# Designs tried in a protein design chat: VH-VL binders against RNA-free ribonuclease P. Part 13

Target 1, 238 residues: RNA-free ribonuclease P, of Hyperthermus butylicus (a2bn08)
Amino acid sequence: MAEARLQRLLRVYVLDTSALTDTRLRSLLGSGSLDEAVRRFAELIASVRIAYGVEVYMPPTVYEEARRFLLSNGVTVQSFEALAAWITIKPPTRHEIRIPASIVRDYVEEVRARLARGLRVAEEHVRRAFEAGGLYAAETASREARREKLGAIIRGLRERYREATRHGMLDSVEDLDAVLLALEVRGVLVSNDEGVRRFAEALGVISIDPPKFISVLQGLLRHSKTGGVAREEAHSTS
Key: E = the ipSAE of ESMFold2; O = the ipSAE of OpenDDE; V2 = 0.75 times the mean of E and O plus 0.25 times the DockQ between their complexes.

## First folded at step 3 (VH-VL)

Design a17 (from t02 with heavy chain S31R E99D G100W Y101E G104D G106S T107A Y110I, light chain Y49D; framework fv_traxivitug)
Fold by ESMFold2-Fast, scan of step 3:
Structure a17 (fold): chain C 238 residues (1-238), chain A 121 residues (1-121), chain B 107 residues (1-107)
Amino acid sequence: as target 1 above (238 residues)
Amino acid sequence: QVQLVESGGTLVQPGGSLRLSCAASGFTFSRYWMTWVRQAPGKGLEWVANINQDGSEKYYVDSVRGRFTISRDNAKNSLFLQMNSLRPEDTAVYFCARDWEYYDSSAFDIWGQGTLVTVSS
Amino acid sequence: QSVLTQPPSVSVAPGKTARITCGGDNIGSYSVHWYQQKPGQAPILVVYDDSDRPSGIPERFSGSNSGNTATLTISRVEAGDEADYYCQVWDSSSDHVFGGGTKVTVL
């Protein structure tokens, strides 16, 4: 029974946005460009689906987010659609899925604590900007130097504020949809995001990171026989 | 199993240099801020330096700024502290610690056992 | 937050309650974390984000933080709780700041 259950667990996966935006994707798939990596990822998913019946899902919200990111980073429409052709795009049935109130309560308390920390970060950067503005009001400070200093403070605020309020939290509809879909299809969530994975774990959803996901799929393909009809057919088509 | 293991601590003459290493295992190292915390013999904990996920942001306590450099190699799950112009007051056990991402990179939930650096003679 | 003030020592009888304070200007606006360190060992996180406990830490450990004082409370103290305790905050201007530490002695 344990082996049958493990085989079932390895057959259904749900991708969140981080599964396609992971900075390691190019090296894990043996390519230098993101466009080539996406094409190789499509081939990998297609191969395991055909050979082993592995199903890969993605919510429409994640699809749209991943599409925007990849197209903005040099991936062609054709390459992305080739990948999407092997993924089942399906929304979770949000109005029918139940979440324990204890999980919602804990989430709300955490959000409140993080908002308070974010306010402290914001207040500190407002103070820094005010003090820097006073110093750069001197006659000798150039307009460009003042602009660059303000830009640096704003960039610091944005990054530290994001760390305080959003990093490691379930903070997007896309991430929630991926968790809910994984719960619904009884699949494994593929995510690089600590907050998303923590939320999934609280709901009883198993999660793995993108490198582990790719390793599992490659391992499945290596399990096929090295001799016989399948290998000979592959060689005859080359 | 989440684990951090420091190495490299030894006896060094004042003005010398030393590089400490910290090997991480059991978690996605590249997702966490990492820190070095030191403790002089018989004294309290003192934060030394921290580094963000990709190494683009680094912060130091005033007393080591310009002398110490924190760095990381995410491919090798390793954190480093390059210590230059060492002073007797840098003598301490140096701990590698994971900054808990879940709570604003502000708490250290996993610590190594420490490595002793002695600056004397 | 440049300085966090802790009492250097606290003595407590077994079964009683120990309270360790951490003083800082407007510390109630920060998230305070607490660490336990036994001789020759690495610190361990016992309370984080003012009042939450990591898994595996006994419910006897609790925390509070308001105004200018954060407090770590250890109820029903056991001999094994004898250790040094440190408070810690993150501040955007000072980064991570530790208190001076409090030696808890169970007598």
Scores: ipSAE 0.006, ipTM 0.391, lowest interface PAE 13.2, mean pLDDT 83

Design a18 (framework fv_traxivitug; at its last look DockQ between E and O 0.01; V2 from the best seeds 0.00; counts 0 for: pae O 13.0 > 2, placed apart)
Fold by ESMFold2, look of step 4:
Structure a18 (fold): chain C 238 residues (1-238), chain A 120 residues (1-120), chain B 107 residues (1-107)
Amino acid sequence: as target 1 above (238 residues)
Amino acid sequence: QVQLVESGGTLVQPGGSLRLSCAASGFTFSSYWMTWVRQAPGKGLEWVANINQDGSEKYYVDSVRGRFTISRDNAKNSLFLQMNSLRPEDTAVYFCARGLWEYDYYFDYWGQGTLVTVSS
Amino acid sequence: QSVLTQPPSVSVAPGKTARITCGGDNIGSYSVHWYQQKPGQAPILVVYDDEDRPSGIPERFSGSNSGNTATLTISRVEAGDEADYYCQVWDSSSDHVFGGGTKVTVL
């Protein structure tokens, strides 16, 4: 069972959008631009597909998100399509996937805890705004200063509220689809998003970050080149 | 006048247990979040745990979660900290502190502290 | 916000101004509170919500908070101000975080 599990780790992967947008990809692929990094990534995926039958999947929702992001950040259509040609675009079969009730229960409890923390952030900022109203009254502060202070308080509230409620949380349909597809195909999820990875791992889906994914594929090609040369020569000698 | 008086600090062996108490007076105890903050000898302040008005919400610093239990008795105006599986790094002065009505965002009144020493 | 950084010590002459900093990533979006602690005593709240003073705290104690730095300012420092000073915030993930403390020496 250890061999079968290792075989899955080497053979079947599901990408979320972060697998294509991780800021570390350019250095790991030895590229000067994002467009070049995408081309190198496409070549890497193609090579491991041909040599080992490595399958790389992506839900349509992730595909569309990744396409929009990459094209708007200087990746050419040609480079993106070269990458997509080696990725299997498949929606998860949502109506057939079962999730243990305990995982759903734990998710609901986590959402409620995050909503409570968000409320406390909001209450903190209501206190700040009340105190600012006294300190920055029209008698002692210009209208511009008062507006700037209110703006700063609101920006702080938004930032801290998002941190309290969304950081490390599975909160998008695209990310959920990536997890569900990985569960369905028994593949390794590739993501740098901590909330997505936590949810996947609670379901028994193994996850790795994009740098590790690149390293695994590059390692396979090094082994394939060394082992393939030896095997090809053995097969070609009758 | 608001008063908070801690008691129960003593020398205990590693792995032992100890219960701290804090007696409150001079305010409506049941209306406030209450908090324990500790200070290791020669070190800074560290938040340990807090508890809401009716004891339905309790929060802990990671290093004590599962080992320490905060509780309160509003009829006796008392706050407690049950400390189990004590370690040398739990050695500190433990302060009782009063939070706010809504939550303990900051601490406006503090007790004098009680010293807990965990050593073999 | 998981770490608040304070200088270990500050020296100030009597009658001059002491400034104690509390550093943290985007600390300007937090409400920063300050405590004074004299040797062998409990802490006392001297500033809350960045800028406000509890009743009974002299006007020479003031605070500010923006960007990555909050500052406690003690003007016309007296010998009685010699103490350790701690900053503190509430953070939604780390809960209550204290700075490491700054010893103010009046000399």
Scores: ipSAE 0.182, ipTM 0.640, lowest interface PAE 4.5, mean pLDDT 87
Fold by OpenDDE, look of step 4:
Structure a18 (fold): chain C 238 residues (1-238), chain A 120 residues (1-120), chain B 107 residues (1-107)
Amino acid sequence: as target 1 above (238 residues)
Amino acid sequence: QVQLVESGGTLVQPGGSLRLSCAASGFTFSSYWMTWVRQAPGKGLEWVANINQDGSEKYYVDSVRGRFTISRDNAKNSLFLQMNSLRPEDTAVYFCARGLWEYDYYFDYWGQGTLVTVSS
Amino acid sequence: QSVLTQPPSVSVAPGKTARITCGGDNIGSYSVHWYQQKPGQAPILVVYDDEDRPSGIPERFSGSNSGNTATLTISRVEAGDEADYYCQVWDSSSDHVFGGGTKVTVL
């Protein structure tokens, strides 16, 4: 049972949105455009499916998000459909999947901590805004200059606030669905989000980043070619 | 005047435990964030832990999380650091420092520090 | 994780100006604070919120922060300014982060 489980882990993958949007994928797939990368990715998945029976899954929520992203970023419908043809769209059975209470507790604690830090980020930027809008700025700066300064502060606030409250944690239902699906199908989660991967790990789900995923698939294909040649050579010498 | 006085630093074996104390005076202790910062011999400053005014928020550097516990007693104007499962890399002078009134962004007052040595 | 980079050492002649840099990605978006530490002593806050000075700190100490570099400037350097200087920021993901420190030597 343990061996069969291990074998399945090597053959079943679940993709989150980041698995398709990772900027490193272009270089790994030798593509000059996102559209080309998607097409090459589709071919890769097709090849390993046919050769080794590798299964790639995606929750519907992730599918929709990825579709929106890719199509809005220059990927053609044809390229996207080519990829989608080799991905099994499956929702996790949310009502049957059990999550340990300890994991939920830890997550709540993390959310609380993040919210607190977000508040402090806001306080800092309020203070900065107050100082920047002080007497000196009011008397000497043009309206345009003041507006620009305030704009910069607000942009900084948004960036740091997002970093404080979202970065490095599970922050979307789409990503949650990916983790849950991976758990359910006993697959490997493919994600470049550390927060998602940590959550997956807590549930006992194995995760890899997109580059590693590509490397694994490419490696599989390389071994199949060499093994076939070795078998043919062995048969020709006998 | 603001004063912070650390105590409790001593020689301990790896895996041992130690509790540091910081006695505060000269200000309304309960109104400020408090922090522990350490400095290994010949090395730079490293933030260890901080605690908010009422102790409801505690934060730790990753390397000490699960091993160290920061706490405070506002009635006694005291800050504490319980250190368990000590490692040689925990060897350092430990400083207590005062944070800001409303948030803990910088440290305006520091104690003289107490030396913790972890060695077999 | 926010990493703050300082030069390990800066040498300056008496009466001249010392500049200590603190590099970090988009450090200009943070409030940078500076500490002076002499051997065997506790750190002392010398600049906070990029450019503000605590009471009792001489006007010779000033700070600036923009882009990817914060700078502590010590004008009219004195022998007593020889010390280690640390920059520090608060980051929401890593909490308090210190630079590696810069040893200022007065020649």
Scores: ipSAE 0.121, ipTM 0.656, lowest interface PAE 2.4, mean pLDDT 89
Fold by ESMFold2-Fast, scan of step 3:
Structure a18 (fold): chain C 238 residues (1-238), chain A 120 residues (1-120), chain B 107 residues (1-107)
Amino acid sequence: as target 1 above (238 residues)
Amino acid sequence: QVQLVESGGTLVQPGGSLRLSCAASGFTFSSYWMTWVRQAPGKGLEWVANINQDGSEKYYVDSVRGRFTISRDNAKNSLFLQMNSLRPEDTAVYFCARGLWEYDYYFDYWGQGTLVTVSS
Amino acid sequence: QSVLTQPPSVSVAPGKTARITCGGDNIGSYSVHWYQQKPGQAPILVVYDDEDRPSGIPERFSGSNSGNTATLTISRVEAGDEADYYCQVWDSSSDHVFGGGTKVTVL
């Protein structure tokens, strides 16, 4: 039972946006440009699908987000479509997927706690701004000094508020769709986002980061090159 | 005159439970956040848990989350810390401290502490 | 998560100035608070919000906070100032974070 489950999990993957945008992928794929990395990634996925029947999925919401990012960052349409050709774009069947109420309750409780922390961060920075403004109210105080101090306080607020409310949190439809699709196809989620991975774990979905995913696929191809049967079908060129 | 007095510290076996109390006087208890901070023998201060004015918000350090429960009884001016599944590393002097009403970012008054020893 | 680094000890002669540092990434964007603790006693707040003093704390205690370092300064040090000193900040991801403490010895 454990062996059958492991075999299924090792052959079915679902990608979130971070799987295609992780900067470490360039190094692992032996390329310096994002466009070349995307092309090599397409070749890698194609090879494992042909040789081992590895299935790779992506929800449409993730596809659209990844496409916008990659095309805005120097990836050609041809390179992206070459990658997409080997990925099954499929939405999760949201109407039929059920999540235990306990997980929803824990999520709501976490959101409430984060909103409370965010409010406290905001209150602290309002107080700091008020006190700093009082200090700089002197007739001879520099406008430049006042702007610099206010800017520092606002930057601190933005960063601390984001950390309090969003860091490590499942807060996008794209991330949710990736988790739900992984649950539906009984696959492994590929993500480097802590919040996405924690939510997936709560649902019993196994997750790995993008570098581990690439390593596993490259390992399969190295084994295929020396293993014999898969070599007859696979055609590796570079 | 603000006063905070902790009680309940004793020797407990690993895996055991213990409830600490803090009696507050000299201020409007229901208007303040309250905090538990601990200090292992010869070590520094470590924040443990916070509770807001009416008890609707509670926060914990990761190492005690799910094992410790902070609570308060505003009618009796009392703060509590229920400690379950105690571990040797929970051995410490536990201090009750008052958070400033407006922002709860620092602790202006502290009790003398109560010693909890978790040992076989 | 914010980790606050303090020197383990500082030695100072009576009447001189002691400076205790509290290091943390971008600590200047936080409000830093300082506590004094004598052996067997509860901590006492000596500086809050980087530089403000509670009622009853002598003016020789002062604080500053900028960049990556906050500093508690004790001028005209007296024998009674010998104690452990802790810095503390509130961080949204870690809640209240204390420094490791600095033992001030008055020689």
Scores: ipSAE 0.007, ipTM 0.468, lowest interface PAE 11.0, mean pLDDT 84
ESMFold2 (binder alone), look of step 4: mean pLDDT 92; pTM 0.941
ESMFold2, look of step 6: ipSAE 0.056; ipTM 0.590
ESMFold2 (binder alone), look of step 6: mean pLDDT 92; pTM 0.941
OpenDDE, look of step 6: ipSAE 0.000; ipTM 0.464

Design b02 (from z01 with heavy chain H99E Y100N E101Y D102Y S103D G105S, light chain T97S; framework fv_zagotenemab)
Fold by ESMFold2-Fast, scan of step 3:
Structure b02 (fold): chain C 238 residues (1-238), chain A 120 residues (1-120), chain B 112 residues (1-112)
Amino acid sequence: as target 1 above (238 residues)
Amino acid sequence: EVQLVQSGAEVKKPGESLKISCKGSGYSFTSYWIEWVRQMPGKGLEWMGEIYPGDSDTKYEKNFKGQVTISADKSISTAYLQWSSLKASDTAMYYCARENYYDSSYFDYWGQGTLVTVSS
Amino acid sequence: EIVLTQSPGTLSLSPGERATLSCRSSQSLVHSSGNTYLHWYQQKPGQAPRLLIYKVSNRFSGIPDRFSGSGSGTDFTLTISRLEPEDFAVYYCMQGSHWPYTFGGGTKVEIK
């Protein structure tokens, strides 16, 4: 029973957006560029699927978010689709999944606390914008200078607001879908987002970060003579 | 829902004056810049100038400075583009648009356009 | 004044094909804030322009995911991965990094 559960746990993974958008992927996969890292990641996932039947999932919401990010950061369509070919894109069956009321209650309390922190950040930046209004009142100030000053204050607000409300919190549909899918397929969640991982663990879903995930997959291939053969076959067919 | 609604088409003779309008609704009108863009028949888009309705601060592209006047009445959430003496070369479609100038500086919502025809 | 050069002037394609549109600036569009204010608009005959992409690669709300933007410095691209009938229109790039704001000459995407 416990052994069967452990075998399932070690063979099924669900990726959230942070698993694919982590800029450390370039270093972790020994690549000079993010595009090369994505291609190497595709090869790694293909190799463990072929050799060990490892299944990798992601929700459609995560697929779309990761695609937009990677394509905007120098990854080619061909490289991304090569990666996606080895990942099962599947939405969680939301209407069948149940969450304990205690988890919902704790989530609501955390949201309330973070909204209060966000309001304080907003009030601070309203004060800063008001004080900066003295520059606009100066008739010699250029429109470009005024726009740059306002833009800097707004940028500061957005960064501090994100820190106060979103950092360490489950606050996106994409992240929720990844957790729910992991629960449904009884898999391991791959995420470097502390809020996503905390929520997953509250539901009994085991989570690991992207460096640990890559290490586990590489470890499987290094310890298997069969895995080495499968990797060579994958390269010979491409 | 954010909307910019412009006044109807105008047919004028050279030398006549004209004032066209752009009315904003569904947002804080005084908090966003209003842009004016010209499109001559069969040609591309040309930025003309802008106004911040909160204090009526205006900026013009150099080729339009002195040729048109941009103004706004914040009490009725309306911006205006005005000519004291029209020329045949002013025949064009005129668009107003709202600038999201926070950290992106893009024109997120546009009016439907006002066609101005100047002919003798 | 920043000059934006769009190419090709006209692109004749069939529904289902990929469209790649280029916009090149006469100088770098990297603003002192670190942002690049290069935006893409779609205009159909008889209609006002519609914002598609802002700040190089960000899709505006309601815009289908088949539209994507990329580029840096002076070279920018708008890609439509799989043309739908409603995508046949004129596309304009615009820069807001330097005063005054300027538009490209447009690329007309027309049905074969």
Scores: ipSAE 0.000, ipTM 0.389, lowest interface PAE 15.1, mean pLDDT 83

Design b03 (from z01 with heavy chain H99D Y100W E101G S103Y S104G G105Y, light chain H98Y; framework fv_zagotenemab)
Fold by ESMFold2-Fast, scan of step 3:
Structure b03 (fold): chain C 238 residues (1-238), chain A 120 residues (1-120), chain B 112 residues (1-112)
Amino acid sequence: as target 1 above (238 residues)
Amino acid sequence: EVQLVQSGAEVKKPGESLKISCKGSGYSFTSYWIEWVRQMPGKGLEWMGEIYPGDSDTKYEKNFKGQVTISADKSISTAYLQWSSLKASDTAMYYCARDWGDYGYYFDYWGQGTLVTVSS
Amino acid sequence: EIVLTQSPGTLSLSPGERATLSCRSSQSLVHSSGNTYLHWYQQKPGQAPRLLIYKVSNRFSGIPDRFSGSGSGTDFTLTISRLEPEDFAVYYCMQGTYWPYTFGGGTKVEIK
């Protein structure tokens, strides 16, 4: 039944890179450093696997991306590998996985629309720079002030171009692999990336964000130890 | 030289529609974002949203999305803030301001403000 | 959203005194470009806000040198070295690093 299906789905999770790069990870796990947060996350995953048989997966592409991010942000190799030890690193079987042609068609249309939007953003900023050259020279002619205005225009272009072309879009092989693996293992995708989650939803893959994922796992452990009733009292004391 | 001029004070009843304006002059109107800021009586400043007049791209703060509509007419260098149905809680001073960057360089020039009073 | 906490809420001083106003951000305001988009505005009764300081420490055109901004990361300060009668007003900090833009609650500088 629906409840039995939901319980089976709650046993398997697939992590996207964003699940491990979420800036809230330190706060969510009650730690003073990202390194400590990663170690606590490893303990949490280990505990739910032992108590409930919960399995956590990530594709090798996500593993490499997450490793690069975490190590460059103060996480030790030891701490990262301790976390990875409890995660099943497995690539999706790409050549055997099938997706509807309608999804590919919609994706191609979105790419085309975003490329056109990106070009429009570039043209607008070229016009802005040209116009600002005249107006700014009338107000002030200093080289440093002109450099500051040019820098602002370039910043605006970079931010608007990224938003127009990449924000909310499935734009990496790592993201695609996470969705495909979730589809293959019939698991729940953990991601805070809206483009990844929208693509997953189109394929019928359930997704949750990292805070919800951590909350669910912590809730399972509290339910096991104290029963569901005592969980709310423990939460209220924080 | 650079000036933002807003429309005059409005007194309205709940349920009425309203459109207030902000006209830029002395600069290239299509080259700057126009920001809208609310200040309720005796309260601080709240960012509502912005528009880039060059392509009418808009951004709204979460609490204002769906409650107001921001638009602009670049042919007359004017931005607008519009309500389809006013509430008493919309009573406030509304400011427009100019912003150089897409996500906030700074608000360098401000309009004088439009006082909107909504009462029975 | 980014929360900006200004302190004190009210500062009662006499002309000629030094005013020090604090603005604390819930997160670092350093943008990926290396710029910090924290700005200070002055609002007098019945008037629109006026830009004083942009990007932490840069005085806007026409702003007297008695106004200075400092700080980094999450902690920022506006200093008025010798308070003039026209400086009694409400001061707001604002961040532009993250969408949506947010303002602090304001600090009212009033005559003692």
Scores: ipSAE 0.000, ipTM 0.399, lowest interface PAE 13.3, mean pLDDT 83

Design b04 (from z01 with heavy chain H99G Y100D E101Y D102E S103Y, light chain H31Y N35H; framework fv_zagotenemab)
Fold by ESMFold2-Fast, scan of step 3:
Structure b04 (fold): chain C 238 residues (1-238), chain A 120 residues (1-120), chain B 112 residues (1-112)
Amino acid sequence: as target 1 above (238 residues)
Amino acid sequence: EVQLVQSGAEVKKPGESLKISCKGSGYSFTSYWIEWVRQMPGKGLEWMGEIYPGDSDTKYEKNFKGQVTISADKSISTAYLQWSSLKASDTAMYYCARGDYEYSGYFDYWGQGTLVTVSS
Amino acid sequence: EIVLTQSPGTLSLSPGERATLSCRSSQSLVYSSGHTYLHWYQQKPGQAPRLLIYKVSNRFSGIPDRFSGSGSGTDFTLTISRLEPEDFAVYYCMQGTHWPYTFGGGTKVEIK
């Protein structure tokens, strides 16, 4: 029973956006460009689906996010659609999925802590802007210098606010959909996002990063070249 | 993991210049304020000022403004406290510390301190 | 500007006893956010200060549960439920609500 469950887990995967935007993807697939990497990734997924029945899923929200990112970074429509052709685009059945109250409680506490941190960051930058503005009241600095200083303070606020509220946290509907879909199809989540992976594992969903995912798929193809001997031996050993 | 390492003890004469250092490691140096605290022999703790290394924004307690200069070099994760002309009354232990991530005004990790002795 | 008054100046106790340290602020330490930025530090001879309690009652990472903080507005207390030999030190309160940051004068907890 455990062996049958492991066999199913090794054959079903769900991708979040980070699986397709990982900075290592180009290197891992031995390609000179992101467009080439996407094409090689499509070939890899196609090969394992044909040879072993490996299923790869992606929610529509992740599909749209990945499409926007890849097309903005030099990937052609043809290359992206070639990849998408081998991926099952399916939304999670949100109204049927249940989450333990303990996980929701922990998530709410984390949100509260991060909101408090974000408010403090905001208050600090309001103080900085007020003090900086006071120095320019006598018109001793140009309009351009004042605009530049205000812009720097706002940029600092945005950077520190993002770090305080979003870093290492499940913070998007795309990420949540990937986790929920993985839970629903009883698959492995592929993500390079620490917050997404932490949330998935709290729900009992196994997660791996993109390098491990590529390694697993390449391993399956290498095994086919040995005539499936290891798989047959593993199943016959008592 | 998080560490603040300060430069070694200094013995100086009045009128001399001095620059002491505080090197951070094990965290994002540009994301936290560096705080400077003075402790005169047998006395309590006094907040001197702070710097945000990400943009070198500084704030001084009024009694120290003009007496010391706080700076930072983010490329080497090091903050500095400097005197142009030392006085005997500057004899003290000087601590650097990391301001909290929430900017609630507490100092979560401290350097070991730098003893500055100014002998007349 | 903000004066923090710690009392007593010296507290002489034996190991196993309860220590109660007071810190009074000249003005309310409640910030506009509703939070109170009153913090406690421990300093042993020849060592740097160590954060014990932040925002009145939150224990910092690694701090034993025998240390607790309480209070509101202008009156705050640090309690050590059962003194261990390593707890004999000087304790400082500090406020982060009003600029500039200020420390109390310290309370020395010494062996009786």
Scores: ipSAE 0.007, ipTM 0.421, lowest interface PAE 12.1, mean pLDDT 84

